VH-VL binders against Pre-rRNA-processing protein TSR1 homolog (Tsr1). Designs and how they scored, part 14

Target 1, 166 residues: Pre-rRNA-processing protein TSR1 homolog (Tsr1), of Drosophila melanogaster (Fruit fly) (q9vp47r84to249)
Amino acid sequence: APFLVCLLPMHEQIDPMSALEILKSCDSELVVENSPSGIVYINLPRFKQRFAFVTPPVGRGNELIALDYLKVCDTTLLLTTAAFGDDEIFDRWGQRIFNMMSAQGIPTPVVALMDLESINPKRRPAAKQAAQKVISKLLPEEKIMQLDTASEALNVMRRIGGQKKR
Below, E stands for the ipSAE of ESMFold2; O stands for the ipSAE of OpenDDE; V2 stands for 0.75 times the mean of E and O plus 0.25 times the DockQ between their complexes.

## First folded at step 4 (VH-VL)

Design f26 (from s15 with heavy chain K99L M107F V109Y; framework fv_satralizumab)
Fold by ESMFold2-Fast, scan of step 4:
Structure f26 (fold): chain C 166 residues (1-166), chain A 120 residues (1-120), chain B 107 residues (1-107)
Amino acid sequence: as target 1 above (166 residues)
Amino acid sequence: QVQLQESGPGLVKPSETLSLTCAVSGYSISSGYYWSWVRQPPGEGLEWIGFIYYSGRTNYNPSLQGRVTISRDNSKNTLYLQMNSLRAEDTAVYYCARLGSYRPYYFDYWGEGTLVTVSS
Amino acid sequence: DIQMTQSPSSLSASVGDSVTITCQASQDIRNYLNWYQQKPGKAPELLIYDASNLKTGVPSRFSGSGSGTDFTFTISSLEAEDAATYYCQQYHNLPYTFGQGTKVEIE
């Protein structure tokens, strides 16, 4: 059975399909299959692994539905972005769902930071540190992973594939 | 000075696809900001259509039911809007506008707008 | 979606009058609200951002206040050039949404 990964935006302005396109760039030989239900299957020949990505609806009124998605997944990839400034690593949705996740005892997530390469180079260390600070409040031992390039995507896929299947 | 200028066909028929362009000068669209489209039916209010972030990431208003694609050409410094399955209700002035990538988020530069009439 | 309810839909006032319009969000949007002015045939122009901050170059007679769900925009001494439609806009959640607009006419 494939690794079931929940792709969860921590800001409503994050498009999870854009993150998925970056992940698809990690290997020229990967095979993608889209299901009618919106699940995206990725076969990675390098790792001899199959991943299934599912994206819950986000935003107001979708909290319980998102939690139901999280409860059935093997792991969760939390998507954050550097684009909104240091005080907005999570929006209101992100803060709410993150607090709910910690209460439910879902699997330890992998945290990705997008758009870091697109901000002023002088500001990148501060942005990365701000994102890490937010994550560390609830997950003190978890380090964020950058997700902007194909090389970074491969590292994220490896991190996911190396986790214990639920 | 940053300037945005929309252009398009003016008149399109129901069920056709609308194609609009927005030429940007004074700033590279690949260097920052959310590049947005906003429309306004005659005599009515404003509706946000969607944006393309300078990284290429897009987001669209769900009210448009998946009918919209926003794209860009970095070499021409130009934004594009395509909307399929046009209806009379899509008649509006279409604006392109720039939205900040750091708080505070507001639209700081707008094009002059281009009127699109959907009629047979 | 967050619905922005703007009141009144129109008003008429004389030069020198103080006018107030209100904007109510269907949910808490903090201070993530902007006010725009739109003159006939023109694109909207930003006046106030983050509920109460006056954009550089905008006359001080324009002001905004409020947080959470209830917001107010005031012109303290109306001038002829202020004849326009005014819109509030929230950016707390996607999709971004605007109020229906308030048309300000000069008598």
Scores: ipSAE 0.000, ipTM 0.497, lowest interface PAE 12.8, mean pLDDT 86

Design f3 (from s15 with heavy chain Y105W; framework fv_satralizumab; at its last look DockQ between E and O 0.19; V2 from the best seeds 0.00; counts 0 for: pae E 11.0 > 2, placed apart)
Fold by ESMFold2, look of step 5:
Structure f3 (fold): chain C 166 residues (1-166), chain A 120 residues (1-120), chain B 107 residues (1-107)
Amino acid sequence: as target 1 above (166 residues)
Amino acid sequence: QVQLQESGPGLVKPSETLSLTCAVSGYSISSGYYWSWVRQPPGEGLEWIGFIYYSGRTNYNPSLQGRVTISRDNSKNTLYLQMNSLRAEDTAVYYCARKGSYRPWYMDVWGEGTLVTVSS
Amino acid sequence: DIQMTQSPSSLSASVGDSVTITCQASQDIRNYLNWYQQKPGKAPELLIYDASNLKTGVPSRFSGSGSGTDFTFTISSLEAEDAATYYCQQYHNLPYTFGQGTKVEIE
């Protein structure tokens, strides 16, 4: 019954739990349940919707396992970071898993960009544009979604909840 | 006040398997960060072994040729290092350390270290 | 793997002297470089992160600079408690790698 979401880091140094904590902050009335299997359930009464977040193992050697997660989820939230510059939106792991994901016809994911607020405010527009250019080359119809604040988290939750359920 | 404390056998024989424990206090290892192991042979420099984070994701230094497994027990707030096929050159002080997952990325809390001697 | 080369391997200096240590990366690591201090029998402790940022609580006599491949670490007025080994460490790429260390002694 819950909308099943894969949190997939596109850089090995991204901790998906940090993204999940931001998502949990989106509403004061949300309810969180942690399962023994590591699945995090979020009930968001504001949207009358329930989410289940899974976080696959990532990094070299985990490609096939991560792909199995992607195949069963309703959608995937790709996690990217502005912290390492424009040429590290995807690292080598992210490039490999994206190529495999694309070859399998997995539904178009939602793309989050984290850590933009850690950049000098005057440089943020250029950094965001550069990240968007990288993503547009791979996913021409997808606009990156910033994920640094509670209000941005609410927008991300709305976007992923609006995807087609499998 | 996050503290890390390593423990282990001290003396082990070649070809055996090393098992080390890192007890964490003051922070839940399931709440964030990456949890790393680093070693330092006596009188020598530092070598990163690998890390694990709350979901169980691991990454290892290729120089250890797949001999290493890092794991954890969230209910005990404890990290583990297992290294098989020990050799004399594996003699080192072994540290566990907490590493940031957001910038700035550094190992901000270290254990006291535990000396492991591999002796024939 | 990214090789990190420190210079010098060791040095001796008097209290009050200015001390400089260099670290060279085998490829561009931007500013993704940290400096650690290690006292005998102790674990390393972070002093400087991202090449130039002082960790909270670290004395201001410590400083760092550089980007790309060439980095410097300076103690502007050496104190007796600064006798230690200093390591640079890159985190641009896995595996993380450390310089071989610079031992600083007080004469």
Scores: ipSAE 0.006, ipTM 0.524, lowest interface PAE 11.0, mean pLDDT 86
Fold by OpenDDE, look of step 5:
Structure f3 (fold): chain C 166 residues (1-166), chain A 120 residues (1-120), chain B 107 residues (1-107)
Amino acid sequence: as target 1 above (166 residues)
Amino acid sequence: QVQLQESGPGLVKPSETLSLTCAVSGYSISSGYYWSWVRQPPGEGLEWIGFIYYSGRTNYNPSLQGRVTISRDNSKNTLYLQMNSLRAEDTAVYYCARKGSYRPWYMDVWGEGTLVTVSS
Amino acid sequence: DIQMTQSPSSLSASVGDSVTITCQASQDIRNYLNWYQQKPGKAPELLIYDASNLKTGVPSRFSGSGSGTDFTFTISSLEAEDAATYYCQQYHNLPYTFGQGTKVEIE
């Protein structure tokens, strides 16, 4: 069975499909299959693993729906971005949904930081540190992973594939 | 210079579907911005309709009750707005606008707008 | 949704006057606020972003301030060409929402 991964933006304006596109670029030999239901399957021969990505709706009013997605997922890929600044890694939606999913248990979290390459190079280290600081308070055991390049995408896929399924 | 130009039918009957186009020139719509639709009823304020991401994923104003579809054709460098089940209150000038993909999120380039009147 | 309450709805002032418009958000939006100018029959134009940053090419007589819930837009010395309707807009939460607008008329 594939790893079922929930792409969960921690800001309501983050495009989870953008993250998925980056993930799709991690290997030239991967095979993508789009289901009519919106599930995106990725077969990664390099790892001899299959992944299934789902993207719940986000924003106020969609919290319970998102939680339902999480109930069936093996992994939660928390999507963050450096594009919003260092002082708001999570928006109100992100904080709310995080609190809710924390209460019921988070499926094997992985935290990704997007758009780091879009900011001033001199600010990138500080931005990453700021994001990590926020994440460390919420998920003390998690190290944030960059998700801007194909290489980084491969690392994220490797991390997910290395996790134990629920 | 980036330019946006809306076009539409001008007049639409109630319950019919509105189809608008936004021709973008001077910039590829797939290169680095999000793209928004905003409308303004005559003599009233502005209402955000929605925008489309790089991936083609969309976000809509919940007030539109799922009646709206924003799409794009990269080959034509054109944006589209479809709105179903039009009502009189949908009468407005409709604008397409370029939206920043990173903070700050502002709409810095706008089309001239196209008036859509919903009337029998 | 975040409600943006803009005031006044309209004002009239003379050339050279200082004009102030306020915008209040129903919740904390930090500095995620833009100001637009819309002249009659034209599309809105961005003047200020992130509450206080002047867009490139915009005259320095325009300014903005504020954070959290209370914001101010100021024209330090009104010119005839500034006759327009001005809107605040928050982008902290979806859906994006605008103030009701302030119509500025020149006496």
Scores: ipSAE 0.396, ipTM 0.816, lowest interface PAE 1.7, mean pLDDT 94
Fold by ESMFold2-Fast, scan of step 4:
Structure f3 (fold): chain C 166 residues (1-166), chain A 120 residues (1-120), chain B 107 residues (1-107)
Amino acid sequence: as target 1 above (166 residues)
Amino acid sequence: QVQLQESGPGLVKPSETLSLTCAVSGYSISSGYYWSWVRQPPGEGLEWIGFIYYSGRTNYNPSLQGRVTISRDNSKNTLYLQMNSLRAEDTAVYYCARKGSYRPWYMDVWGEGTLVTVSS
Amino acid sequence: DIQMTQSPSSLSASVGDSVTITCQASQDIRNYLNWYQQKPGKAPELLIYDASNLKTGVPSRFSGSGSGTDFTFTISSLEAEDAATYYCQQYHNLPYTFGQGTKVEIE
């Protein structure tokens, strides 16, 4: 059975499918299959793993549906963005869904940070550190992972694949 | 050069469903950007309706959620807006606009707008 | 939702005058604010983005300033072609919200 991953945007202006496109770039040997139901299957021979990605609806009124997705997945990839400030990687939706997820004991997620490449190169280390500070307050043991390039995507896939399967 | 052109019925009755189209030329709608709908009642201000991500996912203004559907046809390079349960208050000029998916975050290309009048 | 309040709702001025429009957000939006110009019967056009950045091709007489909750938009030397309604718009949070607009009329 594939390793089931929920792509959960923590900012409503993030398109989770754009993150998935970056993840698909991680290996030239990838085999991708799209299901009619919207599930995206990725076979990664390098890791001898098969992944299935699902994406819940987001925004006001979709909280319970998103939580239902989280409850059935093996892990969650939280998608955050530096585009609105390195200390505002979650919007109000992200704050709310994270609080609800934590209250229900959903397994520890993997956190990805996008759009760091859109800021001045000299400011990127400080921006990533500020984003990490936000995440460390919520998830003390979790290291934020950059997700802008193919090599970063490979690191994210490796991290996801290392999580415990339900 | 990118151009957007809205079209649809000029007059619709209350409680009916509105259907609008936005034809895009000069850029493939599936290649990038977020494609937005914005409306403006005669003599009033602007109200953001929602957008469709270039991937096909959507996000709507909560005030209109449940009444609005935004969709696309990649083969025709066209965007669609459907709004049900129309009321007189839905009378407005409806605009289609392109918004940067990250930077820039502004709406850089707008259609000329199409007037929709809701009356019995 | 973030409420955007513009003032004044309208103003009348002469060519060569300096005019200022204000926009207040109901909560901190940092610098995530755009200014649009709309002429009668036309779609809005972007003038200023990220509170203070002039869009390429827009005349230098237009400027913006502010951060947090208080923003200003200035036309330093009004031209006849500047007769229009001006809107501020925040993009800090969804849904995007606009001010009610300021109509600038030339005397």
Scores: ipSAE 0.464, ipTM 0.824, lowest interface PAE 3.1, mean pLDDT 89
ESMFold2 (binder alone), look of step 5: mean pLDDT 92; pTM 0.930

Design f4 (from s15 with heavy chain Y105F; framework fv_satralizumab)
Fold by ESMFold2-Fast, scan of step 4:
Structure f4 (fold): chain C 166 residues (1-166), chain A 120 residues (1-120), chain B 107 residues (1-107)
Amino acid sequence: as target 1 above (166 residues)
Amino acid sequence: QVQLQESGPGLVKPSETLSLTCAVSGYSISSGYYWSWVRQPPGEGLEWIGFIYYSGRTNYNPSLQGRVTISRDNSKNTLYLQMNSLRAEDTAVYYCARKGSYRPFYMDVWGEGTLVTVSS
Amino acid sequence: DIQMTQSPSSLSASVGDSVTITCQASQDIRNYLNWYQQKPGKAPELLIYDASNLKTGVPSRFSGSGSGTDFTFTISSLEAEDAATYYCQQYHNLPYTFGQGTKVEIE
């Protein structure tokens, strides 16, 4: 059935629905179906894959609910942001939920970096490298993926679609 | 220019539900920004209530979770705040404000505020 | 929640005086701090963002400094129109939290 993806903001000020809109822009021919339950289905014909996106509540008091989402999803897309500086891609919520998911043994996620296009073009390579350095300390072999444009969205969709299905 | 204008009932009893409206002009609320509600009890400081992202997702102050709903009507370019279980301590001036969704992260446009008094 | 504490709660000063207000965060918030001015009966207005940046159009007599947990806001030469309550606000974490405010009165 569909490949179930958890969109998990690692910063409370990230709107996961804005990330989802960028992901929807990856192909002019994709089909979007919204469920009354809040699940967003994306059929991507070029990959012959159907994706289902869910977003847990975030912030204080929602930790256990977020973990429940992570346990049932095929993969997790961690949403990080460059907007607060290249070394502050997780806020306190992000740090807390990451520690909890690590303790529970949840499979290695895919990491996306948003808002890189909002900083000075000359500074972007250094900012992405610094963000990668932060992620590499937590997930040594994971490469951070930029998520700001439609072409980057297609690369992210390809990466998540290649993960193991539960 | 972008302008925000709050409106509400003024006087509300504890058994009633508070419903406030914020009319936005000069900018489409679905096109960007985070749209916030902030309140101020008479003679007291400011308390952030929550915001709605331009995409429609909401985030609330944990102290008010379960009591507050923020919504929008894109066709009317209007924001709404509903608050249940009203108490005397909910008496305050209520403001709506626009906050940058990306840099900058400050609230740059505020409404004039609307006073809500909760009494029997 | 991150608690913001301002000092003093109120002060009185004369036109031409220099005034300093402090704001302390209960946790490290880096430079993710704004300062707002609220005149009687009006909505707050942004003066300083990211701890030390002056908002375009705001007079240069206003300034901010600090990082981490300790922040200061200074008015270098008070004018009569500066009579207001000033609030610091952190945006490092949700929920956003404000200091209790500092009332500046002109003698």
Scores: ipSAE 0.109, ipTM 0.651, lowest interface PAE 5.3, mean pLDDT 87

Design f5 (from s15 with heavy chain S101Y; framework fv_satralizumab)
Fold by ESMFold2-Fast, scan of step 4:
Structure f5 (fold): chain C 166 residues (1-166), chain A 120 residues (1-120), chain B 107 residues (1-107)
Amino acid sequence: as target 1 above (166 residues)
Amino acid sequence: QVQLQESGPGLVKPSETLSLTCAVSGYSISSGYYWSWVRQPPGEGLEWIGFIYYSGRTNYNPSLQGRVTISRDNSKNTLYLQMNSLRAEDTAVYYCARKGYYRPYYMDVWGEGTLVTVSS
Amino acid sequence: DIQMTQSPSSLSASVGDSVTITCQASQDIRNYLNWYQQKPGKAPELLIYDASNLKTGVPSRFSGSGSGTDFTFTISSLEAEDAATYYCQQYHNLPYTFGQGTKVEIE
């Protein structure tokens, strides 16, 4: 069975499919299969691993549905961005769902930071620190991974594949 | 260089389904940006309806979520808006607009708008 | 939803006058506010983004300021072509919301 991964945006304006496109760039030989149900399967032969990516609906009123996705997945890839400011790594949706994850005992996720290339180079260290600080409030041992390039995507896929399978 | 052009029926009855198109030229709708629909009732202000991400995912104004669908046809480089359960209050000029995801965060290109009158 | 309230709803002024429009958000939106100009029969056009940044090509008589919940838009010396309705718009949260508009008429 593949690793079932939930792509969970921590900001409503993040498109999880844009993260998936970056992840697909990690290897020229990966095989993608789209299911009618909206699940995207990625077979990565070099790691001998198959991944299945699902994207829950996000935003107000979708909290319980998103939480149901989290309960059935092997891991969650939390998608964060500092594009909206160092003090808005999570919007209101992100704050709410993150707190619910903690309260419900959801397994430790992998955390990605996107859009760092869109931020003034002088601001990038502060942006990374701001994102790490928000994550560390509930997940003190988790380190944020950058996700903008193909090589970063490969590192994220490797990290996901190393998680304990449900 | 990028241009958006809306088109639609002009006059619809409450029992009919509204279907609008937005033809995009000068940029591939699947390559980037978020593509929005905004409406304006006669003599009133602007109301954001929703957008479709360049990836195909959608996000809708909660006030309209059960009644509207935004879709696209990449081969025709065209956006669509469908609205069900039409009422006289849905009479408005409907605009499509391009919005930046990363930067810029504003709607930088708008169509000219198409008037939709809902009457019985 | 974040409510955006503009004042005044309309104003009438002469060429050369300075006019000011205000916009209030029902909650903190930082500087995530745009100002659009809409002339009769036309689509809105962006003038100011991120509360205070003038879009390239827009005349310098237009300016914006503010952060948090209180924002101001100013035309320092009104021209005849400025007759339009002006809208503030927040993009801090979905759904995006607009103020009700301020109609500027030239007398």
Scores: ipSAE 0.032, ipTM 0.654, lowest interface PAE 7.1, mean pLDDT 87

Design f7 (from s15 with heavy chain K99G G100S Y102R R103Y; framework fv_satralizumab)
Fold by ESMFold2-Fast, scan of step 4:
Structure f7 (fold): chain C 166 residues (1-166), chain A 120 residues (1-120), chain B 107 residues (1-107)
Amino acid sequence: as target 1 above (166 residues)
Amino acid sequence: QVQLQESGPGLVKPSETLSLTCAVSGYSISSGYYWSWVRQPPGEGLEWIGFIYYSGRTNYNPSLQGRVTISRDNSKNTLYLQMNSLRAEDTAVYYCARGSSRYPYYMDVWGEGTLVTVSS
Amino acid sequence: DIQMTQSPSSLSASVGDSVTITCQASQDIRNYLNWYQQKPGKAPELLIYDASNLKTGVPSRFSGSGSGTDFTFTISSLEAEDAATYYCQQYHNLPYTFGQGTKVEIE
């Protein structure tokens, strides 16, 4: 059975399909299969691992639907962005869904930070540190992972593949 | 105070492309908010066309069949609407409006509107 | 798409009367509904957001209530300047959709 991953945007302006395109770039030998149901299967030969990615609807009113997706997944990849400043690492949707996740006892997430490449290089370390500070209040031992390049995508896939399968 | 002002050609022929501008004053469009376009055919109700978020992300009403592009010029603090393959049914007053920057989603500042007539 | 149906389509009332307009959504939209006022030849103006919250600066005679699929908008003690078309709008799902409008005429 493939390793089932929920792509969960923690900001409504994040397009999870753009994150998925970055993840697909992690290996030239990667095989992708799209399901009519919207599930994206990725076979990563380097890790002898098959992944299945699902994306719940996001935004106000979609909290319970998103939780239903999370209940069936092996791991959740939380997508955050640096594009909107440090006060919007989690927007209002992100805060609400995260609080609900914590109450449900769902699988421990992996946190990705996108769009650092869109920020002036001199400001990137401070932006990443600000994002980490936000995440550390919610998940004290979790280190955020940058997700902008193919090599960063490979690191994220490795981290996901190392999580305990349920 | 924030003000929005639309401008356009007034009259467009069928099958042509409509180009509208919305000049924004009193607030930088790159600093926040959703910026929306809404239209109203004469004597009829309101139809949401689409938005552009201050980040540049766009979303469009599927009823417009992919005919619409919303864009911006941050240096001129101006929003744009392009709609191709115009038909008589596209005759309407076109408004630009500022939506909320987060929750709740509403449109709190509107331009005066510009009438576009599609006629041969 | 979520369809919004308003009733009545039009009404006539006198200054001092109380007027109620209803808005019905084709599916549950929680409280994600706004009300706008449009005077002839003018752009719409936001009056109520999130079903029941009065926008700052809007007179207290305007109020909204409801959740789920059924919503009401009330103008207590109508004034002459309230002659306008009123629209509900949902933001639960994209595309955003409006009701067909209710025209309020004085006299």
Scores: ipSAE 0.000, ipTM 0.489, lowest interface PAE 12.2, mean pLDDT 85

Design f8 (from s15 with heavy chain K99G Y102R R103W; framework fv_satralizumab)
Fold by ESMFold2-Fast, scan of step 4:
Structure f8 (fold): chain C 166 residues (1-166), chain A 120 residues (1-120), chain B 107 residues (1-107)
Amino acid sequence: as target 1 above (166 residues)
Amino acid sequence: QVQLQESGPGLVKPSETLSLTCAVSGYSISSGYYWSWVRQPPGEGLEWIGFIYYSGRTNYNPSLQGRVTISRDNSKNTLYLQMNSLRAEDTAVYYCARGGSRWPYYMDVWGEGTLVTVSS
Amino acid sequence: DIQMTQSPSSLSASVGDSVTITCQASQDIRNYLNWYQQKPGKAPELLIYDASNLKTGVPSRFSGSGSGTDFTFTISSLEAEDAATYYCQQYHNLPYTFGQGTKVEIE
């Protein structure tokens, strides 16, 4: 059975399919299979692991559907972005869905930060630190992982694959 | 210095497909930023068409009713805009720009624009 | 979509005058507003970002203020080269929307 991962945007402006394309870039030899139901299967022969990625709808009115996705997944990849400034790592959707998830007891999540490569190199350390500060208030022991390059994608896949399967 | 240069046909007939290119120099389009298309009908204001992020993700103005595709070729460092089912109201100067309207993505570098006239 | 209403649609002033343009959003956009200058036959150029921040290299006579739904753009001492159309643009919500523009003419 594949390892089931929910790609959950914490900001409505984050496209989870873009995150998935970055994740697909982690290995030139991986095999991708798309299902009619919208599940994306990624086989990583080097890791001897098969992943299944699902992307719930986001935004007002989609909270219960997103929670249903979370209930069946082995882990959740929380997608955050540096693109909208230090005070908008989560938007209002992100804040609402996180509060609801917390009430249910989140499986150990992985937190990804996108869009650092789009920021002036001189500003990137401060932006990453600001994002980490936000995450540390909500998840005290979680370290944010960058997700912009193929090598960063490989680190994220390794982190996900190391989680306990439900 | 980063420079953008649009090119395309001057005249297109109604119902045809518009194809525009934007050649980028001085910066690799795969290295960062959002890359936007904006149009301006003669004597009128600016309308945002859509963007492509350096990762390849796109977003489009719903007012264009799914008629638009924005793409790129990283090896040629070039951006593309395709718009189908053209009508007279699509007559405009079309601009490409580096940025997606907010810091760090405010549109800070623009091409000179290319005029597209839709006429029979 | 968020509608951006600019006023006035046009104005005429003399070199040395102070001119003010306003921009009103149909919904709260916080400070997520940019101002652009467009000279005849040229592409727009960014002057002000995030409502009040002057882009590096832009003359200090240009300024912006406001938050929420009401925004103001000011040229404190008009120069001949400031003859242009000015646009506000919100980026709080997709699709991004521009005001209709204000044409500034020098007498």
Scores: ipSAE 0.000, ipTM 0.493, lowest interface PAE 12.6, mean pLDDT 85

